# Ledger of designs, part 6: VHH binders against UPF0284 protein YN1551_0030

Target 1, 347 residues: UPF0284 protein YN1551_0030, of Saccharolobus islandicus (c3nj62)
Amino acid sequence: MIKEYYGAETFILNKDFAYILVIGTTDVSLIPGLTIAGATPELTHFTPAADAEYVLLGKCKSINTIPVSPTGIPTPALLTRASLSFINPLKIVVNAGSRILPKIPYIDLQGEPGKDIRKQALSMEKVNNIMENSIKLGEELSNEYELIMIGESIPAGTTTAMATLLALGYDAMDKVSSASPDNPKELKRKVVEEALRNLPTDSLQRLAKVSDPVLLGVAGTSLGFKGKILLAGGTQMTAAAAIINEFDKNKLKDITIGTTKWIVEDKFADMLSLAKQVGVKVLASMLDLSISAYEGIRAYEKGYVKEGVGAGGSAIMALVRGVSNNTLVRKIDELYSELVGSNNLHI

## First folded at step 17 (VHH; from z01 with F27Y)

Design b1
Fold by ESMFold2, fold request of step 21:
Structure b1 (fold): chain B 347 residues (1-347), chain A 122 residues (1-122)
Amino acid sequence: as target 1 above (347 residues)
Amino acid sequence: QVQLVETGGGLVQPGGSLRLSCTASGYTFDDYAMNWVRQAPGKGLEWLSGITYSGGSTYYVDSVKGRFTISRDNAKNTLYLQMNSLQPDDTAVYFCARETYWRDTGKLFDYWGQGTQVTVSS
């Protein structure tokens, strides 16, 4: 049910852990910013806050429903909540720079929402705030835990991840994933190629130009933490690992990416090439959603969504503790049925 | 080369019916959820209805529920909208749209047809 790559092992994952969800927004998600009938303004800007609220509370406060497509394809936060319900870890929400603040307790890194990477994503002041405060968070977590799992929620984060990897010298063009079955590579390439013009020589200045607050928050928390880390995400987490490697080349021995089969098997991306280049181990959940009663859930098997909010990592954590695929899917369907029954499916 | 082509529009009297078709090509049709969106003269886009990849579930905006029926024939790569009890305020260009997922680029729909005009007048 778990596939291992590059020497990844599951035995450390049975330890007690905290789940750290890092949220933020980037204006790259507004390119182009056409208003779409049937889409609410809440889908893109509110998604990180809503995901965090749903994972912690089982409902959203920032929007009237959960983040969900017009035909009922839900946020991966639903998968995360289902998996974590069998473990009940401490859950910590970390605001790295979200336009919409969640209506729950969170740790603030004193960052800012990412701006258009074609100009400048973040000020150096805000980059320094994110890095200093996330490193401190990682150090504090080391007092309580030998293991943490870190997830992310940031719309358009694969575009900024590609820019980040390329800015750090990795062969990443066209290798990041997409929440669509077919990857819109031409759009991502155009944005990233412009962002990469006239890069500064200094690595931190490059990140300020083209990265996003969530990648920095994930990387800084990892740099400060003195135990084992499961980076719960897809190709965006290879970018986080690349940042970590830039500032501490010995840190990756303690880091594993936990992702989904839909990321590893994505023919329009190349997760394993990115992970190999960076030198980071990978675990993939082989969770099979085809047995779900709901088409909105089975759509993941068609290539929608693929990963987010720690869905793959949380499934891995449940699986190593003996929770079966059938049990996970029954819980996922239970949570989904509550949304259908509540008349909150459309937004 | 994804293409969506709407047909079946035209002029109808109030209370009349039309059936719109959207023929899809250039992709695996039954891997994707599909939607209908309309644009009335001088107004913005209005989402009307969506259908899951297999056709097993359908969704409607309240204003058309009970009057419009979305369906699909995956063997023919065709999406349908049966529109009954049409009124003058249903006058619009009707678009077929393929659903993507907003977390990637911010868009709900990645491909659109050219649209077909529906005009309801006496």
Scores: ipSAE 0.683, ipTM 0.892, lowest interface PAE 1.4, mean pLDDT 91
Fold by ESMFold2, fold request of step 21:
Structure b1 (fold): chain B 347 residues (1-347), chain A 122 residues (1-122)
Amino acid sequence: as target 1 above (347 residues)
Amino acid sequence: QVQLVETGGGLVQPGGSLRLSCTASGYTFDDYAMNWVRQAPGKGLEWLSGITYSGGSTYYVDSVKGRFTISRDNAKNTLYLQMNSLQPDDTAVYFCARETYWRDTGKLFDYWGQGTQVTVSS
């Protein structure tokens, strides 16, 4: 039910852990960049806050329902909550720079929403705030935990991840994943090629130009934490690992990416090439959603969504503890039926 | 390359019916949810209806429920919209749109047809 790559091991994951969800927004999510029927800036702005609320509370406070597509394809936060319901870890929400703040307790890194990377994503002041405060958070977590799992919610985060990897010297063009079955590679490439013009020499200045607040928050928390880390995400987490490697090459031995089969098997991306280049271990949940009663859930098997909000990592944590595929899907279906059974497009 | 081509628009009297078709090519049609969106003169885009990749579930904006029916034939790579009880305020260009996922680039729809004009007049 779990595939291991590059020496990743599962036995260390059967410990108490805290789940750290880092949220933010980037204006890159607006670059193709027109309000359309059923797709407004509000949808992208509210998604991180709504995901965080749903994971913690089982309901959203910032919107009336959960983030969901016009045809009922739900946020991966639903998968995360289902998996974590069998474990009930401490859940900590971390605001790295979200335009909409969640209506729950959170730790604030004093960052800002990422701007258009074709110009400048973050000021150096805000980069320094995010890094300093997230490193301190990681150090504080080390006092109570030997293991943490870190997830992300940031719409358009694969585009900023590609820019980040390329800015740090990795062969990443066209290798990041997509939340659609097809990958809009030309759009992502165009944005990133413009962003990479005239890069500064200094690594932190490069990140300020082309990265996003969530990648920095994930990386900083990891740099500060002294134990084992499961980075719960897809190709965006190879970018986080690349940042970590840039500032502490010895740290990656304590880090594993936990992702989904849809990420590692994606023929239009190359998760495993990115992970190999960075030198980070990978675990993939082989959770099979084809047995779900709901087409909105089965759409994941068609290549919609693929990962987010720690869905792969949380499934791995449940599977390691003996929770079966059937049990996970039953819980997913229960949550879907209770929350999205009458949903329409959220505008 | 992905292509969506709408047909079936035209002029109808109030209370009349039209059936729109959208023929898809350049991708695996039954891997994608599909939608209809319209734009009335001088107005923004209005989402009308969506259908899951298999056709097993359908969704409608309240203003067209009971009057419009979305369907698909995956063997023919074709999306349909049956529009009944048409009123003058249904006058618009109607587009079929392929659903993506907004978390990726911010778009709900990544490919659109060129549209077909529907005019409802006395």
Scores: ipSAE 0.672, ipTM 0.890, lowest interface PAE 1.5, mean pLDDT 91

## First folded at step 19 (VHH)

Design d3 (from b1 with Y111H)
Fold by ESMFold2, fold request of step 21:
Structure d3 (fold): chain B 347 residues (1-347), chain A 122 residues (1-122)
Amino acid sequence: as target 1 above (347 residues)
Amino acid sequence: QVQLVETGGGLVQPGGSLRLSCTASGYTFDDYAMNWVRQAPGKGLEWLSGITYSGGSTYYVDSVKGRFTISRDNAKNTLYLQMNSLQPDDTAVYFCARETYWRDTGKLFDHWGQGTQVTVSS
């Protein structure tokens, strides 16, 4: 049920851990923007806050339901909540720079929403705030935990991840994943090529120009943490690992990316090439959603979504604790059934 | 190359019916949820209806519920919209749209047809 790459092992994952969800927004999600036909509010701005609320509360406060497509394809936060329900870890929400703040307790990194990377994503002041405060968070978590899992919610985060990897010198063009069954590679390439013009020499200044607040928050928390880390995400977490490697090459030995089969098997991306270049280990959840009663859940098997909010890592954590695929899917379906009376899009 | 081609529009009297078709090519049709969106003269885009990849579930905006029926034939790569009890304010260009996932680039729909005109007038 778990596939291992590049020497990744599951032995350390059956420990007490904290789940850290880092949220933020980037204006890259508005390129090219779309007025939501027949639905409000704008999905991209509210998604990180709604995901965080759903993971913690089992309901959203920022929107009427959960983030969901017009035809019922739900946020991966639903998968995360289902998996974590069998473990009940401490869950900590970390605001790295979200336009909409979640209506729950969170740790604030004193960052800002990412701007258009074709101009300048973040000010150096806010980059320094994110890095300093996330490193401090990682250090404090080390007092109580030998293991943490870190997830992300940031719409358009694969485009900023590609820009980040390229700005740090990795062969990443066209290798990041997509939440669509296809991959809009030409759009992502055009945005990133423009963003990479006239890069500063300093690596932190490069990240300020083209990265996003969530990648910085994930990297800083990892840099500060003294134990084992499961980076729960897809190709965005190879970018986080690259940032970590830039500032502490020895840190990667304590880091594994936990992702989904839909990420590692994506023929339009190359998760394993990125992970190999960076030097980071990978675990993939082989969770099979084909047995779900709901088409909105089975759509994941068609290539929708693929990863987010720690869905792959959360499934891995449940699977190593003996939770079966059938049990996970029954819980996922139970949570999804609570949406059936609200088949309408509420974002 | 993804292509969506709408047909079946035209002029109809109030209370009349039309069936729109959208023929899809260049992708695996039954991997994708599909939707109908319209734009009335001088107005913005209005989502009307969506259907899951298999056709097992359908969704409608309240203003067309009970009058419009979305369906699909995956063997023919075709999406349909049966429109009954048409009224003058249903006059619009009707687009078929392929559903993507907004978390990727911010778009709800990544491919659109050119649209077909529906005009409801005496």
Scores: ipSAE 0.682, ipTM 0.892, lowest interface PAE 1.5, mean pLDDT 91
Fold by ESMFold2, last read:
Structure d3 (fold): chain B 347 residues (1-347), chain A 122 residues (1-122)
Amino acid sequence: as target 1 above (347 residues)
Amino acid sequence: QVQLVETGGGLVQPGGSLRLSCTASGYTFDDYAMNWVRQAPGKGLEWLSGITYSGGSTYYVDSVKGRFTISRDNAKNTLYLQMNSLQPDDTAVYFCARETYWRDTGKLFDHWGQGTQVTVSS
């Protein structure tokens, strides 16, 4: 049920752990595309806050329901909550720079929402705040844990991830995934090519220009943490690993990316090439959602969503502890039925 | 490459019925959820109805629930909207739209038809 790449091992994951969810927004999610359809603030701006609230509370406070598409395709936070219900780890929400703040306790990195990377994503002051505060968080977690799992919620984070990887010198053009079945590569490429013009020579200044607050928060927490780390996410976590490698190349020996099968099997991306270039190990959850009673859940098998909020990593943590695919899907369906039964599927 | 073509619009009297069709090409139709959206004169876009990739579940905005029925025929790559009990305020251009997932671009729909005019008038 778990596929291993590049020497990744699962026995390390049976330890007690804390789940760290890093949230933020980037104005890249607002850039107009080639289509005439516009953005909706309730899906893009509220998604990180709503995801965090749902993972912690089982309901949202920032919006009337969990983030969900018009035809009932839910945020991966639902998958994460289902998987973590069998473990009940300490869950910590970390605000790296979200436009909408969750209505729950969180640790604030004193960052800011990412701006348009074609100009400047973050001020150096805010980059320094995120890095210093997230490193301190990682150091503090080391006093209580030998293992942490770090997830992310940031709309448009694959575009900023591609920009980050390219700015650090990796062959990443067109290799990041998409939450859409049809990856909008041309739009992503145009945005990133413009962002990469006139990069400064200093690595941290490059990141300030083209990255996002969540990648920095994930990387800084990892740099400060002294134990084993499961980076729970998709191709965005290869960008986080690249940042970590830039500042401490010995750190990657303690880092594994935990993702979903839909990420590693995605023909429109190349997760394994990115991980190989960075030198980071990968585990993939082979969770099979085709047996779900709900089309909104089965849509993941069609390439919708693929990963987010630690869905792959949380499934891996449950599977390692002996939770079966059938048991996970039954729990997912129970949580989804609460959504449908409460008539929460309107936007 | 992706193409969505609406047909079946026209003029109808209040209380009448009309059936819209949307023929899809250039992609695997039954891998995608599909939706109907309308735009009344001088107003913004209004989502009306959605249907899952297999057709197994349907969703409606309150103002059309009970009057409109979305359906699809995956063998014909065609989406339908049956509209009954039409009122003058249903006058709009009706678009079929392919559902994406908003996290990349903030958009709910990545491809649209050109639209078909529906006019409800005495």
Scores: ipSAE 0.577, ipTM 0.863, lowest interface PAE 2.1, mean pLDDT 90
Fold by ESMFold2, last read:
Structure d3 (fold): chain B 347 residues (1-347), chain A 122 residues (1-122)
Amino acid sequence: as target 1 above (347 residues)
Amino acid sequence: QVQLVETGGGLVQPGGSLRLSCTASGYTFDDYAMNWVRQAPGKGLEWLSGITYSGGSTYYVDSVKGRFTISRDNAKNTLYLQMNSLQPDDTAVYFCARETYWRDTGKLFDHWGQGTQVTVSS
């Protein structure tokens, strides 16, 4: 139910752990074209806050429902909550720079929302704040845990991840994944090629120009943490690992990416090439959603969403503890049924 | 090359019915959720209805619920919108739209048809 790549091992994952969800926004999510009511600025701005609220509370406070597509394809936060319900780890929400703040307790890294990477994503002041505060968080977590799992929520984060990897010298063009079944590579290429013009020579200045607050927060927390780390995500986490490698090459031996089968099997991306270049180990959940009663959940098997909010890593943590595929899907369907019965699904 | 082509628009009297069709090509139709969106004269885009990849679940904005029915025939790569009890404020260009996922780039729909005009007038 778990595939291992590049020497990844699962036996360390049975330890107690804290789940760290790093949230933020980037104005890159506002670049593509026409907006329709209820589908773009409000949905993209509110998604990270709503994901965090849902993971912690089982409902959102920032919106009337959960982040969901017009045809009922839900946020991966639903999958994460289902998997974590069998473990009940400490859950910590970390605001790296979200335009909408969640209505729950969170740790603030004193960053800012990412701006358009074609111009400048973050000020150096805010980059320094994120890095210093996230490193300190990682150091403090080391006092209580030998293992942490770190997830992310940031719309358009694969575009900023591609820019980050390329700015750090990796062969990443067209290799990041997509939350859509088809990968909109032309749009992502155009944005990233423009962002990469006239890069500074200094690595931290490059990240300030083209990265995002969430990648920095994930990387800084990892740099500060002294134990084992499961980076729960897809190709965005190869970018986080690349940032970590830039500042502490020895840290990668303690890091594994935990992702989904839809990420590693995606023919329109190349997760395994990116992980190999960076030198990071990978585990993939083989969770089979085809047995779900709901088409909104089964749509994941068609290539929608693929990963986010720690869905793959959370599934891996449950599977390692003996939770079966059938049990996970039953819980996912239970949570989905509560959503359908309690809220009108509107765009 | 993804292509969506709407047909079936026209002039109809208030209370009348029309059935719109959208023929899809250039992709695996039954891997994708599909939607109808309209634009009335001088107005913005309004989402109307969506249908899951297999057709097993359907969704509607409140203003058309009970009057419009979305359906699909995956063997024919065709999306339909049956519109009943049409009123003058249903006058618009109607677009077929393929659903993407907004978390990727911010787009909710990645491909659109050229649209078909529906005019409700006596």
Scores: ipSAE 0.679, ipTM 0.888, lowest interface PAE 1.4, mean pLDDT 91
Fold by ESMFold2, fold request of step 21:
Structure d3 (fold): chain B 347 residues (1-347), chain A 122 residues (1-122)
Amino acid sequence: as target 1 above (347 residues)
Amino acid sequence: QVQLVETGGGLVQPGGSLRLSCTASGYTFDDYAMNWVRQAPGKGLEWLSGITYSGGSTYYVDSVKGRFTISRDNAKNTLYLQMNSLQPDDTAVYFCARETYWRDTGKLFDHWGQGTQVTVSS
């Protein structure tokens, strides 16, 4: 049910933990193209707030509907909520720089939404705020936990992740994943190549130019935390691990990425190459959604979405505690049916 | 290269019917949800209808529900839109569109056909 890479082991995960969901937005989500009237790229700015609200409340306050595609493919937050329902960890929402603030309690890192990385993603002031405040958060969590799980929600975060990895010297061109079954590599490459022109020599200044607030928040929280960390996400978490490695190479021994099979097996990306280069261990949930009653859920098996909001890591946490694939899918289907019954899936 | 080609547009009188077809090539058609979108003269794009990868579920904007029927034939790599009870405000260019997931690029659709003109007038 869980596949291990590069020496990752599951026994470290059988402890009480806090789930930290870091949210933000980036104007990179506005670069790539045309949008539907009434469903604009600006609406992607609501997704992190909606994901956080759904994970905590089981409903959204920032939008009228749950984040779903026109044909009923739901946000991975639904998978996360289903998995965590068997554990009920403390859940902390962390705002690293979201244009739309969630209507629930959150910790604010005093960052800003990421701007267009072709120009400048973040001011150095805001980078310093994010890093200082997230490190402090990690240090404080160390007083109460030996294990934390950190997830992310940021639209267009794979593009900024590729830029981040390349800016730190990793062979990452065309290796990040996509929430699309067909990875838009040419568009990502074009944006990132432009962003990488005229990089400063200082690593923190490189990150300010081409990274995003969520990667910084994830990395800083990890740098401050003194226990074991499950980075719950896909190829974006290899970028977070690279940032961590840049500032404390000994930290990676306590870090494992927990992801989904759809990330590790993605032929249009190379999660394992990225993880190997960075030196970070990987666990993959082998959760099989083909037995779901709903086509919107089964679409994950076709390569839609793949990961987000800690879905893979959350499934791993439930699986190590003995929750079966069948039980997880039943809960997923239950939550999905509530969307059909109470929240119209028509977009 | 992904290609989507719409056919079946034309001039029709109010109350009439048309059937649009979209032939897909360059990808595994039944791995993707598909949609119809239109653009009326001087207006933005309007999503009309979507269908799951297998064809098992269909979705409609309220303004066409009951009048339009989306369907697909995965053996022929073809998406359809049956349009009944057409009215002048249905006049638009109609596009088929392949569904992606917006978190990556902000787009709901990653590939579009060239569009086919539907004109409802007497």
Scores: ipSAE 0.574, ipTM 0.863, lowest interface PAE 2.1, mean pLDDT 90

